# VH-VL binders against p42126, part 27

Target 1, 258 residues: p42126
Amino acid sequence: QRVLVEPDAGAGVAVMKFKNPPVNSLSLEFLTELVISLEKLENDKSFRGVILTSDRPGVFSAGLDLTEMCGRSPAHYAGYWKAVQELWLRLYQSNLVLVSAINGACPAGGCLVALTCDYRILADNPRYCIGLNETQLGIIAPFWLKDTLENTIGHRAAERALQLGLLFPPAEALQVGIVDQVVPEEQVQSTALSAIAQWMAIPDHARQLTKAMMRKATASRLVTQRDADVQNFVSFISKDSIQKSLQMYLERLKEEKG
Key: E = the ipSAE of ESMFold2; O = the ipSAE of OpenDDE; V2 = 0.75 times the mean of E and O plus 0.25 times the DockQ between their complexes.

## First folded at step 11 (VH-VL; framework fv_bebtelovimab)

Design m2 (at its last look DockQ between E and O 0.76; V2 from the best seeds 0.00; counts 0 for: pae E 3.5 > 2)
Fold by ESMFold2, look of step 11:
Structure m2 (fold): chain C 258 residues (1-258), chain A 123 residues (1-123), chain B 109 residues (1-109)
Amino acid sequence: as target 1 above (258 residues)
Amino acid sequence: QITLKESGPTLVKPTQTLTLTCTFSGFSLSTTGVGVGWLRQPPGKALEWLALIYWNDDKRYSPSLKSRLTISKDTSKNQVVLKMTNIDPVDTATYYCAHRGYKYGFWPYFDYWGQGTLVTVSS
Amino acid sequence: QSALTQPASVSGSPGQSITISCTGTSSDVGAYDYVSWYQQHPGKAPKLMIFEVSDRPSGISNRFSGSKSGNTASLTISGLQAEDEADYYCSSYTSSTYVFGGGTKLTVL
């Protein structure tokens, strides 16, 4: 089980804890469990909101699983990227109130997940950075993730952050607007409960329609272009230079872990 | 090769509980993303979806039949069981179990089907 | 649960192309690409022919193609052959439920 769901149906809220050792990498299996768990909550009238958080100390999610992107067939890369797109679409367009309780490091694909939420709370720990640092790995953020960041922090800040592959520590994350609140680590969960209650105080129908109107253009752009986006990713990730770079990063990660 | 086979009674009386077993091979219901569904088709009528169970024991039910259906699995025996309570003559149908494959992290399609078993409910 | 709308029957001559429509709503066929098509010969189980609107499983002839416009999905069979004579069902998945069309009987003349 890589996703632990702790329901509080009386409050209309569930806590979805990421439990994919060691660092909540977005493996194909973890992506699958996230989508299926989210769908279950979306179809249960007991729930109006979900708090996304981590069961792993020190990390919210380390991002995309590089083993899914290195030394595999083009068909595998296509399938993996479709799974990444599916998670983003499902989170971004969800009718549930989504709050990220970011109790650890949140780079790359972890930030992808957090940016889909309605509200983001980051623990005040300088080791817990958030951002889209793909360019430092030689990887280009997809257009729909660029759009999401731009919609969150504005064009100029997003342009700079993406090109430099910036990771923001808590003070900078709050300043640039990539998170909505920074609180002491022990207060992250209670702050998330307070935030989600404020959102749920708005009549569901009006709130959901407003969110849909605000997000329609960004979501529709991916929906219309899913196959092209997959082919762009497969073409890019299959380049020999990129595969060599990914192999080098994987070897470095094995040495750090071992 | 993936195969599924339905088994259970072919004749039942009204008000009884129908128990159907799907025995399968060629895949494991421990594999992330995989599921097994139940569907039915009354004679001369359209397909109707009944229930689905996932590898992680998550379950889905047709809204109109939810109160009458229970789906369960025994992964060690490669079996999925459907129970339907308070059977009525309108429940006469061919019942199918079907594999829901895994492909993209989310793949909601039935790619392999059992042969089906006809269940007749006496009037 | 609402059925998807399909014509009750269609017919065509060998070698012809035919199209079967499947009309849903803006909340299902219009909103998601979880559309599939199944072929069913008499006395046999359904067979998946098309998934995700237009994708073919391995082993399915490229004579079968799918598309969608607005709230209507379409299955097109080109180069019609005698063995294509069967019932065809569309299906849409939405929010944990499957909805099927009423089926279309294809007759090859």
Scores: ipSAE 0.461, ipTM 0.794, lowest interface PAE 3.5, mean pLDDT 91
Fold by OpenDDE, look of step 11:
Structure m2 (fold): chain C 258 residues (1-258), chain A 123 residues (1-123), chain B 109 residues (1-109)
Amino acid sequence: as target 1 above (258 residues)
Amino acid sequence: QITLKESGPTLVKPTQTLTLTCTFSGFSLSTTGVGVGWLRQPPGKALEWLALIYWNDDKRYSPSLKSRLTISKDTSKNQVVLKMTNIDPVDTATYYCAHRGYKYGFWPYFDYWGQGTLVTVSS
Amino acid sequence: QSALTQPASVSGSPGQSITISCTGTSSDVGAYDYVSWYQQHPGKAPKLMIFEVSDRPSGISNRFSGSKSGNTASLTISGLQAEDEADYYCSSYTSSTYVFGGGTKLTVL
């Protein structure tokens, strides 16, 4: 079990804890469990909000699983990217109130997950950075991810952050607006519970429609261009130079662990 | 090779509880992402989804029939059971169990089907 | 949930191309790509022909293709053969629920 769900039906809230060792990488199996778990909660009328957090110390999510993108077939790459798109679509368009309780490092794909939420709380730990650092790796963020960031921190800030591939420590993350609160690590969960209660105090219908209205343009654009986006990813990730780089990186990781 | 087979009574009286069993092979309900669903088809009519059970014992039901349906699994026996209460002649149909495969992370399709079993509800 | 809308019947001659439409709403077919097509011969179980709007399972002929525009999905069968005569059902998945079309009877003339 890669996703732990702790329901509090009385409060109308569930906590989804990421438990995919070692660093909550977004493997296909993990993506699947996340979507299925979310659907379960969405279909249960007793729940109105979900807190996303990590059960792994020091890391919220390290992002995409590199093993899914290295040494595989183009079909596998396509399938994997579709799964990533699906997770984003589901989270981004969820009728539930989603709050990220970010209790660890949150780069790249981890930040993607966090950005889909309605509210983000980051632990005040200098080792916990959040951001999209794709450009530092020679990668261009997909347009739907770019839009998500832009919608969160504004065009100018997003433009700078993406071009430089910035990872923000807590103080800077709060300043730029990529997270909504920075609190001591031991207060992250309680703060998330308080925050989500504020959101749930709003009538669901009005809140949900407003959210849909705000996010529909970006979501719809991905839906209509889903295949093209997949093709772009496959074309990029399949490049010999990229594959070689990924392979070398994976080998280094193995050596460090071994 | 994946195979599924439905078993249970072919004749049921109104108000009784229908119990159907799906026995499958070629896959395990311990595999992440895998599920088994039940569907039905009245004679000469369209397909209707009834219920789904996942590897992690999560269950999904048709909204219109939820109150009457209970789905369960025995992973060790490779069986899934569907119970439907308060049966009525309108429930006369061919009942299918089907495999929900795992592909590209989230894959909500039924790629393998049993042959189906006709259940007639009559007094 | 309302059923998806399909034509009751379509027909074509061998070698021709036919298209079956499946119309939903912006909340199902229009919202996600969880559209699938099933073929069913008389007295037989349904067979998955298309998934994710346009993908084919292994072993399915490339004569079968799928597409989507707006809230309408389409199944196209090219090079129509006698064996293609069957009922075809579209399906959409949304909010943990499966919905099916009313089915289309394809007759090969």
Scores: ipSAE 0.674, ipTM 0.871, lowest interface PAE 0.9, mean pLDDT 95
ESMFold2 (binder alone), look of step 11: mean pLDDT 92; pTM 0.940

Design m3 (at its last look DockQ between E and O 0.89; V2 from the best seeds 0.00; counts 0 for: pae E 2.9 > 2)
Fold by ESMFold2, look of step 11:
Structure m3 (fold): chain C 258 residues (1-258), chain A 123 residues (1-123), chain B 109 residues (1-109)
Amino acid sequence: as target 1 above (258 residues)
Amino acid sequence: QITLKESGPTLVKPTQTLTLTCTFSGFSLSTTGVGVGWLRQPPGKALEWLALIYWNDDKRYSPSLKSRLTISKDTSKNQVVLKMTNIDPVDTATYYCAHRGYKYGFWPYFDYWGQGTLVTVSS
Amino acid sequence: QSALTQPASVSGSPGQSITISCTGTSSDVGAYNYVSWYQQHPGKAPKLMIFEVSDRPSGISNRFSGSKSGNTASLTISGLQAEDEADYYCSSYTSSTYVFGGGTKLTVL
């Protein structure tokens, strides 16, 4: 069980809690459970919205699972990246109202998930951050993440943030617009419920068609260029120097935990 | 190697409930992402999807037939069962069960099929 | 129900290349890459030949290739052989539903 779903069908809302220890890394299995759980909720007319949040203390999601990107075959890397793209496409194009209740650190792949949502609420804790910091790891954000960040915070802010690999603490996240609200940690869940109610007050059909119209360009581009995006990732991650760096990084993480 | 085999009655009367069993080997229905589907093909006609059950007991049904279909599994017996109520001569078809593999996390394709079982509904 | 449109039949001579079309809508074939092709010989179960528009399962000859343009997917068989004579079905997945085309009978002359 890596995804806990707490339904409230009477309210038309479900809470989807990330429970992939230790830090909600986007493993292939976690990506699989997320997509299948999301699809189940999308096909249940009892639900109009979903709150994404974490069951892990201090972290929303730490991002990509490095164990999926190190010491594997090129076919595995291709499959992994396709699973990442799949989660993004499904979230980005979902007919559900999606609200992120970001109750912990949200770097890289965590921010990928949060940026797909209609609304983002970050807990006011200086240890929590949000951003696409891939370049600090020597990794380039894919074009569809670049587009999504740009559409959220504007071209110039996104250009700076991506090149420098910025992570925004709460006050800066609100200022730059990467999150929509910052609230005390104990209010994150109630604020998410209030936000999702605002969105659900709009007739479903009109809201869903408007969202699809606004997101069509980026979504269609990924669908058309999906294989090329996969090949870019596989070529990058397969480099001997990158694999060596990832292996040493993973070993240090094991030693620090052990 | 992955194999599936359909079993059940070959001749059924209208209004009865059709029960078909898929027995499989070479994979586990406890593996994250794995599913088993049911499809059918009336004589001389196209394939039609009926239902799917996932490793976590999540289920999907053809919208046009969902009121008549129930899919279930017994992971310990490597079996998936399809029940179709209120059978009619139009339901005469070869019924297949098929494996949905775990490859890219979400992989909605039927890569291994049973040999099929012909079910004839009397007039 | 919603259907994918395929030609009823196609034919070709040994060694020739042939293409089978599968036309859907902007909501299925046009929107997603969940397109697959199945080969079915008489009296046999379908066999997955192509998935994700253009990918081949292990053991499928590279004479079989797939592509998509707009709302139309295509299966191309090069170097046609007698054993390729079969029915071919395309399929698309969307909204938790699998939809199949009507099938194309390929005759090798």
Scores: ipSAE 0.505, ipTM 0.804, lowest interface PAE 2.9, mean pLDDT 91
Fold by OpenDDE, look of step 11:
Structure m3 (fold): chain C 258 residues (1-258), chain A 123 residues (1-123), chain B 109 residues (1-109)
Amino acid sequence: as target 1 above (258 residues)
Amino acid sequence: QITLKESGPTLVKPTQTLTLTCTFSGFSLSTTGVGVGWLRQPPGKALEWLALIYWNDDKRYSPSLKSRLTISKDTSKNQVVLKMTNIDPVDTATYYCAHRGYKYGFWPYFDYWGQGTLVTVSS
Amino acid sequence: QSALTQPASVSGSPGQSITISCTGTSSDVGAYNYVSWYQQHPGKAPKLMIFEVSDRPSGISNRFSGSKSGNTASLTISGLQAEDEADYYCSSYTSSTYVFGGGTKLTVL
């Protein structure tokens, strides 16, 4: 079990805890469990909100699983990317109130997950940075991710952040608006509960329709261009130079752990 | 090779409980992402989804029939059971169990089907 | 949930191309690409022909193709053959629920 769900039906809230060792990388199996877990909560009328957080110390999510993108077939790459798209679509379009309680590092794919939420709370720890650092690795963020960031922090800020591949420490993250609150680490969960209550005080129908209206353009664009986006990813990740870089990186990781 | 087979009574009286069993091979309900669903089709009519059970014992039901349906699994026996209470002649249909595979992380399609079993409800 | 709308019947001659439409709403077909097509011969179980709007399972002929525009999905069968005569059902997955169309009877003339 890679996702722990702690329901509080009385409060109408569930806490989804990421528990995919070692660093909550978004493996194919983990992606699957996340989507199914979310779906279960969406189908239970007793729940109106979900808090996303990590059960792994020091890390919210390290992002995409590099082992899914290295030394595999093009078909595997395509499938994996579709799974990533699926998670984004499901989270981004969820009728539930989603709040990220970010209690660890949140780069790249982790930030992707956080950005889909309606509200983000980050622990005040200088080691916990959030952002999309794809460009530092020679990678271009997909348009739907770019739009998500842009819709969060504005065009100018997003343009700078993406081009430079910035990872924001808590103070800067709050300043730029990528997170909504920065609180002591021990207060992250309680703050999330308070925040989600505010959102749930709004009539569901009106809130949900407004959310849909705000996010429809970006979501619809991905849905209509899903295959093209997958093809772009596959073409990129399959390049010999990229594969070589990934392989070397993975080998280094193994050496550091071994 | 994945195979599924439905078994149970072919004749049921009104108000009784229908119990159907799906026995499958070629896959395991211990596999992450895998599910088994039940569907039905009245004679000459369209397909209707009834229920789904996942590897982790999560269950999904048709909203209109939820109150009457119970789906369960025995992973060790490779069986899924569907119970439907308060049966009525309108429930006369061919009942199918089907495999929901794991693909691309989320794959809500039925790729393998049993042959179906016709259940007639008559007094 | 309302059923998806399909034409009751379509027909074509061998070698021709036919298209079956499946119309839903912005909340199902229009919202996601969870559209699938099933072929069913008389007295047989349904067979998955198309998934994710346009993807084919292994072993399915490339004569079968799928597309979507707005709230309408389409199944196209090219090079129509006698064996293609069957009922075809579209399906959409949304909110943990499966919805099917009313089915289309394809007759090969």
Scores: ipSAE 0.792, ipTM 0.901, lowest interface PAE 0.9, mean pLDDT 95
ESMFold2 (binder alone), look of step 11: mean pLDDT 92; pTM 0.940

Design m4 (at its last look DockQ between E and O 0.88; V2 from the best seeds 0.00; counts 0 for: pae E 2.4 > 2)
Fold by OpenDDE, look of step 11:
Structure m4 (fold): chain C 258 residues (1-258), chain A 123 residues (1-123), chain B 109 residues (1-109)
Amino acid sequence: as target 1 above (258 residues)
Amino acid sequence: QITLKESGPTLVKPTQTLTLTCTFSGFSLSTTGVGVGWLRQPPGKALEWLALIYWNDDKRYSPSLKSRLTISKDTSKNQVVLKMTNIDPVDTATYYCAHRGYKYGFWPYFDYWGQGTLVTVSS
Amino acid sequence: QSALTQPASVSGSPGQSITISCTGTSSDVGGYDYVSWYQQHPGKAPKLMIFEVSDRPSGISNRFSGSKSGNTASLTISGLQAEDEADYYCSSYTSSTYVFGGGTKLTVL
């Protein structure tokens, strides 16, 4: 199991732990399990909130799985990106209260997951940075991800962060507003439980409708432009220069592990 | 090649419990993302989804029939069992088990079907 | 859950193109791309023809195509052949639930 779900029905909360070694990369299988696990919780009236966190030390999620984007067919790239879109759509539009207990590094795709949540708590560890660093790799963030960040930290801050591809350490992350709290690492989980209780104190109907209203524009835009977005991704990732870069990077990773 | 086959009683009396077994080959319910579902179709009527079981033993039920349905699996035997309680003549239908495949992540479609088994409910 | 709405029947001559509509709501067909189409010949099990609104499984003829606009999905069959005569069902997946249309009987004249 790549996703561990620890339910507390009495509290109306479940903890979803990422356990996809080595660094919780968003592989197709992992994406699938995440969606299925989320659906299960959404369909169980016993649950009103979910805490997302990592079971892997030092990393929340490293982001997209590079092996899914290198040396594969265009059809595979398309399918993979659709799966990423799906995860974002499901998380971003969830009727459950989602809180990220970020107990590790949270770059790129990891940050994507965190940004879908209603509330984010980051461990106070200088090694744990959060942000979208796509531009440093020559990649443009998709519009729906850009909007998600913009809706979180504001237009000006998002504009700067995306252009520079910034990864924020805890203090800066809190300052810019990409996370809501920074706490000692040992307090991340307890803080998340306290935070989610505050959100769950709000009547579900009113909260859910408000959330939908706030997020509808971005979500709807992706739904209507899903294919175009996929094509853009495929066109980009299929470039010879990009494939070569990815291949080289993967080879380096193998050498470091070997 | 993926194949599924439904088995069970073809005649059931009202108020009894219907037990159907799906035996499949060509895939494993140990594979991530894979599921097996049950559907039914009354004579001359539309398809209706009943239940789904995933590789990780997660179960889904039709909201309208949830209280009457129990789905289970035996991965070692490549079998999925559906139980429906308090059977009524209105439950007369062809019952299908179907493979929920895995393709590029979340893929909620039934790509392979059994031939179906007609279950008649009569006193 | 309300069934998806399909026309009861459609007909066409060999070689023609026909379209079957499937209308849902913003919560199902309009909300996600989990729309699929199944073909069913008399006395046979359903066969998956289209998934994700417009994708075809391996082995399915390119004469079958799917699209969606708003809350309405459409199945188009081009170059109609006698073998295409069957019942067609649309389906939508939402919130861990599968919903089907009422089915459309296609007659090839």
Scores: ipSAE 0.675, ipTM 0.872, lowest interface PAE 0.9, mean pLDDT 94
Fold by ESMFold2, look of step 11:
Structure m4 (fold): chain C 258 residues (1-258), chain A 123 residues (1-123), chain B 109 residues (1-109)
Amino acid sequence: as target 1 above (258 residues)
Amino acid sequence: QITLKESGPTLVKPTQTLTLTCTFSGFSLSTTGVGVGWLRQPPGKALEWLALIYWNDDKRYSPSLKSRLTISKDTSKNQVVLKMTNIDPVDTATYYCAHRGYKYGFWPYFDYWGQGTLVTVSS
Amino acid sequence: QSALTQPASVSGSPGQSITISCTGTSSDVGGYDYVSWYQQHPGKAPKLMIFEVSDRPSGISNRFSGSKSGNTASLTISGLQAEDEADYYCSSYTSSTYVFGGGTKLTVL
């Protein structure tokens, strides 16, 4: 299993733990399991909120799985990107209160997941940075992820962070607003439980409608432009120069893990 | 090659519990994202979805029938079982099990179907 | 239980094109791409012809195409052949449930 769900139906909360070795990369299988698990919880009236966290030491999620984007067919790239879009849409528009308990490093696609949540708590450990750093790999953020970051930290900070591929250590993450709270590592889970209880104290219907209104512009644009967004990704990732860069990076990662 | 076959009683009395077994080959319910669904079709009428079970034992039920349905699996036997309680003549239909494949992450379509089994509920 | 609206029947002559409509709402067909089409010959199990609005499974002729506009999905069959005579069902998946249309009987004249 790549997603462990620990329910507390009495509290109306479930903890969804990421367990996709070694670093919770967003593989096609992991994306699939995340969506199916989230859907189950959304359709169970005993749950009103979900805490997203990691079962892997030191990492929340390392982001997109580069093995899904390298040495595959264009059809595979299209399917992969559609799976990424699906997870984002489901999280971004979820009727559940979503809280990220970020107990490890959270770059790139990990930050994508965290930014969909209503509230983000980061462990106070200088090794646990958060940000959308894919431009340092030659990959550009799609418009819907750019919008999400911009809406979270403001236009100028997002503009600079995306172009430079910035990762924020905890103090800077709190200052720029990419996370809502920074606490000692051992307090991340208890802080997430306290935060989600505050959010759930708001009447569900009013909270859910307000979230939908605030997020509708970006979500609706992706839905209407979904195929074009997929084809842009496929065209980009299929370029020989990009494929060669990805292959070299993956080979370096294998040597470091070997 | 993926194949599915429904088995169970062809005649059932009202109020009884209907138990149907789907036996399949050519795929495994250990594969992430794979599921098996049950559907039915009353004579001369449209298809109706009943239930779905995923590889990880997650389950989905038709909202109108949820209180009467139980789906389960035995991965080692390549079987999925549907139970429907309190059977009524309106439940007379051909019952199908179908494979829900894994493609492009989340793929909610039934790409392979069993031949179907007619279940008649006496009046 | 079926929320999707299809015409009860359509007909066409060999070689012609026909289109079968499937109308839902902005909450299903209009809002999501989980739309599929199934062909069912008499006495046979349904067969998946189109998924994700417009995609064809391997082995399905390119004479079958799908599209959607607003809340209406469409199945188009070009170069109509006698073997295309069957019932056709659209389906939409939304929020853990599947909904089917009432079915359309295609007659090839």
Scores: ipSAE 0.593, ipTM 0.834, lowest interface PAE 2.4, mean pLDDT 92
ESMFold2 (binder alone), look of step 11: mean pLDDT 92; pTM 0.941

